# Ledger of designs, part 22: VH-VL binders against Nuclear transport factor 2 (nutf2)

Target 1, 127 residues: Nuclear transport factor 2 (nutf2), of Dictyostelium discoideum (Social amoeba) (q86hw7)
Amino acid sequence: MQSVDPQVVGVGKQFVEHYYGIFDSNRAGLTQIYQQQTTLTWEGKFLSGADAIVKHIVELPFQQTNRKINSIDCQQTYQPGIMITVTGTLIIDGEAKNQLKFVQVFNLASNNGSFLLINDFFRLVLD
Below, E stands for the ipSAE of ESMFold2; O stands for the ipSAE of OpenDDE; V2 stands for 0.75 times the mean of E and O plus 0.25 times the DockQ between their complexes.

## First folded at step 19 (VH-VL; framework fv_dalutrafusp)

Design n01 (from m02 with heavy chain D108E; at its last look DockQ between E and O 0.05; V2 from the best seeds 0.00; counts 0 for: pae O 8.9 > 2, placed apart)
Fold by ESMFold2, look of step 19:
Structure n01 (fold): chain C 127 residues (1-127), chain A 120 residues (1-120), chain B 107 residues (1-107)
Amino acid sequence: as target 1 above (127 residues)
Amino acid sequence: EVQLVQSGAEVKKPGESLKISCKASGYRFTNYWINWVRQMPGKGLEWMGRIYPGDSDTNYAGKFKDQVTISADKSISTAYLQWSSLKASDTAMYYCARHYDDSWGYFEYWGQGTLVTVSS
Amino acid sequence: DIQMTQSPSSLSASVGDRVTITCRASQDIRNYLNWYQQKPGKAPKLLIYYASYLQTGVPSRFSGSGSGTDFTFTISSLQPEDIATYYCQQYKNLPYTFGQGTKVEIK
């Protein structure tokens, strides 16, 4: 039967846990993940390149975030890589009563036995 | 490495209070759910409830709601399971276990267990 | 609450035998089912998740199948180190629930 390779699921979950671990503890550390060729669309704003992306994220008007993750879906892409979709609830500055639903999409490209983040989409989900 | 280290075995009498602990290390404590699972002597596993330490959100199995309290202390990366008045039927092994998300919601990391014995 | 029923409650088999354990859910849980192995005095160990996905480092003699309400766990060739109790667990809905367990012994 048709199913996603468990290794693809494993890599995708590991990336998500790593990415949000850094984002939610020290956003400046995301310089380890974003590349010169990476693009981010953040709530409709297009950003290109690691410097612009990390600057945007560091300057967001909040100090601390946490995320309750609902779903993580992973698939291999046409040329070796992994597409990851994440849904969940963003908690800003420890304020549990103001929950913000979100979707984020990561596109990882294979590079010499590892993966590089190439595309990133972040959207708050509103009615 | 991810570790969940539980407090030591307890021998108690009915009516006494008890708080057992699960100390997490090797990961960001506030980003993961901690679950509590009971195993009565010679019996199977029962999910008791969980806590998200990031905002203290809790869920209980109906059987255990109002029978125990699940809590966490973020400053020392520790989750707790607590009784205000133990019963002989609380004699069991208690495990903590971690999970990240609900679509792949398996418990990969478990504590070693805490044996609680309640007898007259 | 979703009730999980395992069969058999215990079994005894010879080394090399094929072992099959079934798990039935009281309502549709799609593929949201895990299998755990527990040896005496030890915490449970995850073997299979999402009904059929083998966890990293778990021997290929272990497998799972099924969806909806009926699930099967198989050890293709029983080994001495497979003596344990096996549990299914659903995570489709809270509260999470386990089957009552299946104890596997060597004849």
Scores: ipSAE 0.578, ipTM 0.876, lowest interface PAE 2.3, mean pLDDT 92
Fold by OpenDDE, look of step 19:
Structure n01 (fold): chain C 127 residues (1-127), chain A 120 residues (1-120), chain B 107 residues (1-107)
Amino acid sequence: as target 1 above (127 residues)
Amino acid sequence: EVQLVQSGAEVKKPGESLKISCKASGYRFTNYWINWVRQMPGKGLEWMGRIYPGDSDTNYAGKFKDQVTISADKSISTAYLQWSSLKASDTAMYYCARHYDDSWGYFEYWGQGTLVTVSS
Amino acid sequence: DIQMTQSPSSLSASVGDRVTITCRASQDIRNYLNWYQQKPGKAPKLLIYYASYLQTGVPSRFSGSGSGTDFTFTISSLQPEDIATYYCQQYKNLPYTFGQGTKVEIK
C-alpha cells in the first residue's frame, strides 16, 4: 500500500501550523508568507498579490480567531511542491456560537531551498 | 544562470594528496546540496557524498567514508573533494552536481567534470 | 543501501524505433527515481525526475513511468542525437545510488 512521503507530510504540517499561528496572532504578519505572485480565493473572492491578500485578511470583520484542525492531508505536486488540504473549525472572537467549519487548500512551490505559497483557497462549510 | 565549474585535470602518483574544486555561481550557494559523483573509466556513475554549504552538513556513501573528505568554502561559493593519499584505483572522472533544491535530491546542474589520473 | 538494477546494459536500435529501459530497485523507493542521459565526454543530463516528470527543455519523446520498485524509461522514436548512456538514480534514501547504465546505439 502506497503512502505519502513522511517528509512531505512533515513540511506540509509545519507550514499549516506556521500559517495559522500567524493568522491567529497577527494577521498583518502574513506578509511573510504571501508573495506577490500568490493568489487567494477567499469565500469565492479572487485576490492576487500579497498586498491585496493581506489587506483583505486584515480587514476581515473579526478581532480574534482560533482554529481546531480536524484534518491535514498532503501530497506532492507535479513540480517538486506540496498540496495541502485542511479541514477544521474556526472560532471567531472567542464565542462558542461563532464556530464555523472551513476548508482550506494550499499549493506550495519549491523555490531556492524553501517553499512559496502559490495558491490558497479558503471556504466556510455550512451545515 | 546556475553554473558549476570544476578545477582542471590532475595527474598524480600513488600516495600523493589532492584537492579538487567545484565553484558555484548564479544562485545562493548556502541553500543547496552539492554532490560528488565518481565515474571510473568506462564505468557507471557512483554517488560519493554531499555537503550542505549552509551548515557544512555532510553525508558520505559507505565506500567513500574515510576515503575522501568533502568540504565547502562559503566565502567563494566553492565545494571541495580531497584525498590524503591517492591510489591508482582513484583514477576517474569526478563530477559535482547540485540538488534541485535543499529537499529534492535529483541533480539538475552538473559541473563539467575533473579527470583524475593516478599512476606510478 | 538500495541497489538499482538496470537493463539492458546495452542496446542497438534503428532511427524511429521505440526504446525501453528498465530499472528495478531493491526496495520501495516510491517515485524517487530519476533518469539521466550521458553523451560521450560530457556530464550527465537530467531527463526525467520523480519517475515520470519531464525536465524542462527535454524532448517529449522521452518519458518515464513506474512506482515502487519497477521503473521504465522510454524513447518513443529514437533519434540519432539520442546516442548515449542512460542511468537511473534513486534518491529515496542515502546513499543515493545509480543503475549500471544502458548504452544506446543506432544500427
Scores: ipSAE 0.012, ipTM 0.651, lowest interface PAE 8.9, mean pLDDT 92
ESMFold2 (binder alone), look of step 19: mean pLDDT 94; pTM 0.960

Design n02 (from m02 with heavy chain D101E; at its last look DockQ between E and O 0.05; V2 from the best seeds 0.00; counts 0 for: pae O 11.9 > 2, placed apart)
Fold by OpenDDE, look of step 19:
Structure n02 (fold): chain C 127 residues (1-127), chain A 120 residues (1-120), chain B 107 residues (1-107)
Amino acid sequence: as target 1 above (127 residues)
Amino acid sequence: EVQLVQSGAEVKKPGESLKISCKASGYRFTNYWINWVRQMPGKGLEWMGRIYPGDSDTNYAGKFKDQVTISADKSISTAYLQWSSLKASDTAMYYCARHYEDSWGYFDYWGQGTLVTVSS
Amino acid sequence: DIQMTQSPSSLSASVGDRVTITCRASQDIRNYLNWYQQKPGKAPKLLIYYASYLQTGVPSRFSGSGSGTDFTFTISSLQPEDIATYYCQQYKNLPYTFGQGTKVEIK
């Protein structure tokens, strides 16, 4: 059938760029993205609510992160909303040897003209 | 389960005022637009306007501006459509419908309709 | 306002037939189009949203296609319970507007 609406893809990619931009520059700033109703499964650990989620991310045991995105796929959901899958490499503390493959999934819900992050999944992919 | 339950049928005379209601349940009333749609006898659907109960933001179709008033009471999850002075031409079925969102919107749940008959 | 021109206004077909309804927008509405089914004496029911997405619980014999200005609604195999009037509706811009409707009957 028809392909994904380019606007859906555009919105999804902009979200990813915005999210990682904040994550890599100021993790505490993620409070502007995560909502109290947002849930995150980080490496298998379930977290609920912006406060708990951001606290966990801020307390991660590394100082610097850089991302090399390999793929971004977007789809419109039945909610409706946008589902986003991201694959890439995470570089920690500027060390080339500390490159980790990851997958992240975002579920965005439409909300009065904008989008809210509802579900987030992050997992490292080990060789 | 999401439900929209509208007030009962109305029989009115020209010049009379009227306020019909649409009570929502089964979801966060403040997070979804409520729309009003008119269907004159034997005719098609006409979008009249909408309200976002969360902040009472409202929009009207041009032909219905200043002809009707759309409001909401979020404390009882109820939306309203009212006329200050009915005309015979206002005779129609009126539906309320939940609209998900502007970006991806569709009318996914509808009330059962309120029949309004205006005649002398 | 965006005008939605729906055709035909009515049609009669046999059980099992393929039924096609078209809707044309007066300007580009991308995929911001929905299709509704209204049975006699009942409120409309959403069947298709965003031009081609099937609403949950809707039979797969219903489908929608198109983008821009020209859209098509299809019933692959007409069933007796499909007797109804069908409407397209754009939500690209306010005010939202509906097509005139297509009354579908069984021969």
Scores: ipSAE 0.000, ipTM 0.609, lowest interface PAE 11.9, mean pLDDT 92
Fold by ESMFold2, look of step 19:
Structure n02 (fold): chain C 127 residues (1-127), chain A 120 residues (1-120), chain B 107 residues (1-107)
Amino acid sequence: as target 1 above (127 residues)
Amino acid sequence: EVQLVQSGAEVKKPGESLKISCKASGYRFTNYWINWVRQMPGKGLEWMGRIYPGDSDTNYAGKFKDQVTISADKSISTAYLQWSSLKASDTAMYYCARHYEDSWGYFDYWGQGTLVTVSS
Amino acid sequence: DIQMTQSPSSLSASVGDRVTITCRASQDIRNYLNWYQQKPGKAPKLLIYYASYLQTGVPSRFSGSGSGTDFTFTISSLQPEDIATYYCQQYKNLPYTFGQGTKVEIK
């Protein structure tokens, strides 16, 4: 069977756990992850650059979130880097009735032994 | 540093109640499933069930449903496994283990185990 | 429930030998299979996930293969520290289920 490099999967999963760990505990801390060259599309709204992206995320109309992750898929890209797709359920403000399916895509670019977040897509998914 | 630290060994009689604990540290407790796994003396591993502490969603293996209760207290990052009435056949080692997501549903960190001995 | 059957139940091998353990699922589980090592008196430790991916820090002498219903776990060159019981575990469906285990000893 053909498979993806385990190191690529490991890095991608570690990034997702780190990203949501910050997002779900203190969204302002995402200034450590978003770059000046990063773009985010959030429910169709395009944002460019760390300042605009973090401002948008901090100003979202909810206090806390939790992620019940369904899947994480990772592939190496020719940029090079790692493309990551995440599906799961977003739980808003600790309310079990406020469970929203989502998909998020992260594109990490390789940069001299590390990875930088370049592209980010977030979508709620209707059942 | 991720750790799952379980409560100490228990010696009980049939019919008694028991609640054992699994205290998590080094990660965001509410974002990971906690699983309970039984190992009877000289036997293999059996998955008992799991809880997602973020919303208390639980799943049980059929043979353990209504035999045990899985719960969590997110204020102290602790998951619990409890019996209302122990049987001698409940004598076993009990492990807690975490996993992050379903499509790669491996248990990456395990507690040290809690030995429960039930004898008359 | 998905039944997982391991073969053999136990084996003895010499240091340096190639060791092979098989695991059969009672229905198609695609690649949703993990392998764990449990040393005497210790909690299980994840070695391989998704049938063939090596967990971080696990020596390369360990490997896994297979899909569907038939899976193989291999130790390419048995070492003294590999004395343990090895378990397969499916996670395609709840309840998660383990094989009965394979005890590996040095002869």
Scores: ipSAE 0.364, ipTM 0.816, lowest interface PAE 4.0, mean pLDDT 90
ESMFold2 (binder alone), look of step 19: mean pLDDT 93; pTM 0.952

Design n03 (from m02 with heavy chain S103T; at its last look DockQ between E and O 0.85; V2 from the best seeds 0.00; counts 0 for: pae E 2.2 > 2)
Fold by OpenDDE, look of step 21:
Order: structure tokens, then C-alpha cells, then sequence
Structure n03 (fold): chain C 127 residues (1-127), chain A 120 residues (1-120), chain B 107 residues (1-107)
């Protein structure tokens, strides 16, 4: 028996790909994902609201980013919604020496046939 | 719309060099792996290797290591497979295919294939 | 390397028949297995991923099951358009490896 509905997995995967696609191409474009009610804990720093979150991400001290995604786990929540955990490697400036392992967690809430990002956690995993 | 478009069929002689291409569009090229898969005439699929265009990280299957070179030019969203010296046994269909992650590590989009014929 | 062994190598069945293909891995690959369909002269097409998840747009008559070393691909009711060669593929370890394929024909 499958533990997760394939449709839930599909939505989760699409969100992850969409999110990182925007992040890695145009960080300012993340305003289309983050809402006023969204909260983000970035490396321990708590941020609330799309404006503050996107400003922080845009001001991060790196330019070109890509991601090697290792794992994507999804679960349906009670609300209903989707919880997503992502692990991978952040590649900075396309150089092998600039690689950082990370974990990210997304909590999506169902909203009128679509999903809204409610909670976001990002943490680098240092060796 | 995601697309992988491969270069046209090749007819070569043993000893000649060859470089075939796979041009990607409709997605962020540098965020996905590109895989190369060989299919000899009337035979099954063989994974040859992969490249991550974001940093040019490359992996090969043992039997293809040092036999071919996989590369990518991210400025034009193109991956390459090349031989320095073709053999008759290299005659096959070659596919490129995209995959994203290691949990759901499927090849969801494929090129149309490039037929390589090597004969004296 | 992880070897993937499919059975049978070929089969012929009638329209409407239940078709079952088996794939065995030489070691535990958990659920890291995909199934592809390849029609003559075409590139492979993803049908099933992670052993049992149906790819979007794929008819519900296709299904997959199993975990660990033994996996099964099923067509509940064979249709004429299902004539193809089917492949399993593991991605637990590099190098990725495919089964040798199962050619499905209609009587």
C-alpha cells in the first residue's frame, strides 16, 4: 500500500520545481509564491510576510545558484494541505568548490483549488 | 513546454570522431540532470552517463568511461556526447533524457534520439 | 552494479487480457524503480515511477507494485496501442541500470 497519494506527490514536486526555478532565475520573482501571511525561518532568522522574506532572499550574498535535489518527501496535512521536505546541494556560481548541503521544509495550505505557501524553513547542513 | 531536441543521424567510418547534441528548452537547463542512453539495434536500453549542467558534474557507467565524453554548454542549454575514435560497435540509437531528483529519479522527458551508424 | 532481470523476455496476449511483467533486482533497491514503455521507432515513455506511482496522463490500466528486489508491472486489460517493449529501471545506485526489456505483442 502506498503511503502518499500520487496527486499529493505530484503537486509537491511541481511546487518544488517551480519554487527553485524562480529562486535560481529571479529571486525577486518569489513574490508570486510568498504571501503576506507566509513565514520563513532562514538559517534561524525568522521572517514574516512576502516583502520582508523576498527582500532578505534578494539580498543574500551570492549570485548564480543551482540545486542538485537529493530527496523530496511529501505528506498530506490535516488542513488540508501538503508538507514537503527537500534535501539537496546548493551550487553557487556553478563551481564545484562552492557547494552547500541544505534542508528545506514547505507547508502548503489548500486554497480555492490551489495551494498557498504558509511556512518555510531553510537551513544549511554543515559538515 | 519542455523539449529535448537531438542532432540528426550520423553516418561515420571507424576511427572518425563524432559529437552529437541535445538541446533543451522550456525549463531551467542548469537545474536538471541530462542522461545519455544507448540502444544498439534490436537491443535494450543502456544508461551511459549523466551530467549536471549547473556545475558540469559528470558520472559514467563503467563500460562507457573513457570511451565517450559527456559535456554541456549551459549558455545554449545543450548537452553533448562525443567519441574521439568511433568503432563499428558504436552503431546505435542514442537518447538524451532529463531527470530532477534522487527520490523520484525518473526520466520524464526524452530526446527523439540520434542514430549513429559506423561502418567501413 | 545492480542487475535488473525482467521476465518474460517476450509475451503474446489477446486484447483485454491481463498482462504481468516481473522485474528482479540483484539487491535491495527499495522503491527506486521506474517502468518505461517504448514503441517501435520512438523514445521510451515513463509510465510508472517509484515502483507504483502512475505518471500523469498514463491510463489507469497500467500499474506497478513491489519493493526491495521483486517488482511487478501490470496491464489490467491489454489494448492494441499497448504493443511495445517495456523496461524497468533502477536508480538507487549509480550506474543506473535497465532490465533487458519485455516485448509485448497481441495475438
Amino acid sequence: as target 1 above (127 residues)
Amino acid sequence: EVQLVQSGAEVKKPGESLKISCKASGYRFTNYWINWVRQMPGKGLEWMGRIYPGDSDTNYAGKFKDQVTISADKSISTAYLQWSSLKASDTAMYYCARHYDDTWGYFDYWGQGTLVTVSS
Amino acid sequence: DIQMTQSPSSLSASVGDRVTITCRASQDIRNYLNWYQQKPGKAPKLLIYYASYLQTGVPSRFSGSGSGTDFTFTISSLQPEDIATYYCQQYKNLPYTFGQGTKVEIK
Scores: ipSAE 0.812, ipTM 0.938, lowest interface PAE 0.6, mean pLDDT 95
Fold by ESMFold2, look of step 19:
Structure n03 (fold): chain C 127 residues (1-127), chain A 120 residues (1-120), chain B 107 residues (1-107)
Amino acid sequence: as target 1 above (127 residues)
Amino acid sequence: EVQLVQSGAEVKKPGESLKISCKASGYRFTNYWINWVRQMPGKGLEWMGRIYPGDSDTNYAGKFKDQVTISADKSISTAYLQWSSLKASDTAMYYCARHYDDTWGYFDYWGQGTLVTVSS
Amino acid sequence: DIQMTQSPSSLSASVGDRVTITCRASQDIRNYLNWYQQKPGKAPKLLIYYASYLQTGVPSRFSGSGSGTDFTFTISSLQPEDIATYYCQQYKNLPYTFGQGTKVEIK
């Protein structure tokens, strides 16, 4: 009876796979995702605009990351757009000992038949 | 284009070792789980286990635990299924398949299968 | 382990018939259930995920419903190309488990 539109789930999951595919392979490529109007809160630090956001991400003190995704939840918004929540484990520099649980929230806005990233929240989750 | 390409068919004798492969392309190999699925002749599908190549985290179904080894070499985007000593009952088709997350959990891409025949 | 029991194990139907396959889990799996189609000599293909979501490119004659322990897979109008074995698969808990399969044939 109560369900999310399958198209919303499909778009949201594909975005997550695409986003982390770039982040974990070559994070400088995130310039193709972040917009001038995008805001990111990274562990409480507020960043506005693609240049500031990508600079912050590129300068993080680790070389490689991998994402072991637990959950992906998607809902349509009145914007219109899609709100996506992700939980998982971030693995730093191939070191299984240094696994970090995280949550990330993406807000995508519908624009001219495509989706633009507008809001992004990233948080490490302490055990 | 996402592809999983498995190694060729094998004809083996009981007691021999074997390592079959599943080579991934078209996506970031270390961000997806690789599952191994057995299908004995005329039978259904059986999940054997999985590996997350990013950290080598591995899970086995109980009946396959200690019977096979699942591994991956992330430098060549390849997952492996290995027996130290094959039995006639290991005759089957073996598939690899990937999945991304635990919420939706579906195996969206499958290898073509590797037929393993074990007989004297 | 969560046991998945499909019914029937095989069936034979005419082109155009409505085909129904059921899948019962030995414990509550919420909606964590997928349906796969396997044609002879081929790898399985995903049709339905999360009990009721139709995979991209899958014809609309395929559908799934149910939650908890009882699930239904339906082909609204059987076509000749639908000759295959169909499997349900739970992913709520490890180990992942498949139903035993339902072989669908044309009369």
Scores: ipSAE 0.592, ipTM 0.883, lowest interface PAE 2.0, mean pLDDT 92
ESMFold2 (binder alone), look of step 19: mean pLDDT 95; pTM 0.963
OpenDDE, look of step 19: ipSAE 0.761; ipTM 0.928
ESMFold2, look of step 21: ipSAE 0.584; ipTM 0.881
ESMFold2 (binder alone), look of step 21: mean pLDDT 95; pTM 0.962

Design n04 (from m02 with light chain K92R; at its last look DockQ between E and O 0.83; V2 from the best seeds 0.00; counts 0 for: pae E 2.2 > 2)
Fold by ESMFold2, look of step 19:
Structure n04 (fold): chain C 127 residues (1-127), chain A 120 residues (1-120), chain B 107 residues (1-107)
Amino acid sequence: as target 1 above (127 residues)
Amino acid sequence: EVQLVQSGAEVKKPGESLKISCKASGYRFTNYWINWVRQMPGKGLEWMGRIYPGDSDTNYAGKFKDQVTISADKSISTAYLQWSSLKASDTAMYYCARHYDDSWGYFDYWGQGTLVTVSS
Amino acid sequence: DIQMTQSPSSLSASVGDRVTITCRASQDIRNYLNWYQQKPGKAPKLLIYYASYLQTGVPSRFSGSGSGTDFTFTISSLQPEDIATYYCQQYRNLPYTFGQGTKVEIK
């Protein structure tokens, strides 16, 4: 059977749990994850660097968020690193009627035994 | 450190009510599903249902629907399994377990179990 | 509901033996299958997910294979600490369902 290395899946899933744990608790804490070389495309808006990215995220018109994760797919890249795709439902302000389907893509680069977030894409999935 | 700590063993009579608990720590409680799993004496595992504490969304296995209530109190990171009227056939070990996403669907952390004994 | 049938229900083997148990689903579940170990008196523990992926910290003597309806779980060299009941679990559809379990003992 063809399969992705379970270590890659483990690292990628752990990153996703950590990232959304911070995002959904205290978005300003994402300064620990975003780098000056990181780029984010958020609903088509391009942002570069940790300061611009975190400012954008903190200023989103949400008070609190939670999310139900549908899928997490991980693959090793030739860089090397890990590309991660996430699909799920974002729940805004604890309301079932405030549910937004989303997709997010993270590209992590290997760096001295750890991983750095390099690219991030966030999109709402509209019917 | 992720932990799920369940309430202690219960000895009950048929017809009594009961609410057992599963207290979570070491992670963001509202981002994970909590599942309840029954194991009758000498038998295998049975999935009873689950709750997403973030919005209280619940799913039940058909045989347990309307027989138990699954709930959560996110202010104290605790999930509950509740009976309004116990039967002798409810004698079992009950586990809580968490999972994060539906694509991998695995239960990575389990509570220690709560033994419920219902006898006349 | 998707029924999961394990075989055998129990087995006894010597230390160092290869142990194989099978799990069959009543309909196609692709690779949406997990394997759990339950040692006597303990909660279940995840060993294998997505039919063949080894969970972190699980010894490499454990493995899984298969897809669709037929799945296999293998212990390549049985150790004394592997005395347990092993369960498969499908998650393709709600309700999640487990196999009836396979009890593994040492001769």
Scores: ipSAE 0.583, ipTM 0.878, lowest interface PAE 2.2, mean pLDDT 92
Fold by OpenDDE, look of step 19:
Structure n04 (fold): chain C 127 residues (1-127), chain A 120 residues (1-120), chain B 107 residues (1-107)
Amino acid sequence: as target 1 above (127 residues)
Amino acid sequence: EVQLVQSGAEVKKPGESLKISCKASGYRFTNYWINWVRQMPGKGLEWMGRIYPGDSDTNYAGKFKDQVTISADKSISTAYLQWSSLKASDTAMYYCARHYDDSWGYFDYWGQGTLVTVSS
Amino acid sequence: DIQMTQSPSSLSASVGDRVTITCRASQDIRNYLNWYQQKPGKAPKLLIYYASYLQTGVPSRFSGSGSGTDFTFTISSLQPEDIATYYCQQYRNLPYTFGQGTKVEIK
């Protein structure tokens, strides 16, 4: 009946909520999520390592962000790990006119009973 | 811990105005939708509308459009449901409930409910 | 609006019995259906989301199935603490809509 383990889905969703909670409240706090081995492709720009990634995100040219999440899909990877696909609308500075559709993909690796973010992809979707 | 705490029971007369509240805590208020659900005495659940506090985007069910106003004050993580002129038929329990994404639009956390009694 | 027709309106069963509740949508809602449990005097509690996913912390005796227009909620072995009214809810389209509810009692 269920195509994906509910536990996998639960962990994935919690990660997404946690990640965006930090992103939207304190970008610098993302150092607790990104690892030195984590890689991020942000709008086509490849970044490697927590320091470089967090610096890039902190320096993004906008202030407040919120997210209307359209979808969250999760799958268990071979590791095992969790692959997550997120689609939604990014709200910038709380203004209706500043809305951008986005897709983000997370790849989490299992690590001693927890999960580590290994790969991250972020891309705006143009209408 | 995520919590939605609603304002206390209300006893009103027809024609009076009312504004009830739902205060959220334990999560980023502006990143989740807040829904209002009505439950008339001995009846089922009715979705009234929702608000996204991040930009105050609001949607109403047709039967509740122009009958109530949903709003939010993100500075205090509080959502509101208000009537300009109550009717006896507005007597019901009102719940606020959180949901995150629209593809899995479940309400995972609920307020304890606010009982509104309208009678002459 | 999408109408959700839930059946039966009420049922009484014995402890340990298998209980099945049905919810039918007026149009195709894919798997965009949730099931809630509401005990007397309490707010609803999410049990099943996306038709068949069990919410964290919910006993495994609860399950959901279906897709499109016809959905089923099942309690594999009814327990005394399961006395409640159960509701289905679609979120395929706005406005969100609930079934009429099914009151479950124990004989």
Scores: ipSAE 0.767, ipTM 0.931, lowest interface PAE 0.7, mean pLDDT 95
ESMFold2 (binder alone), look of step 19: mean pLDDT 95; pTM 0.962

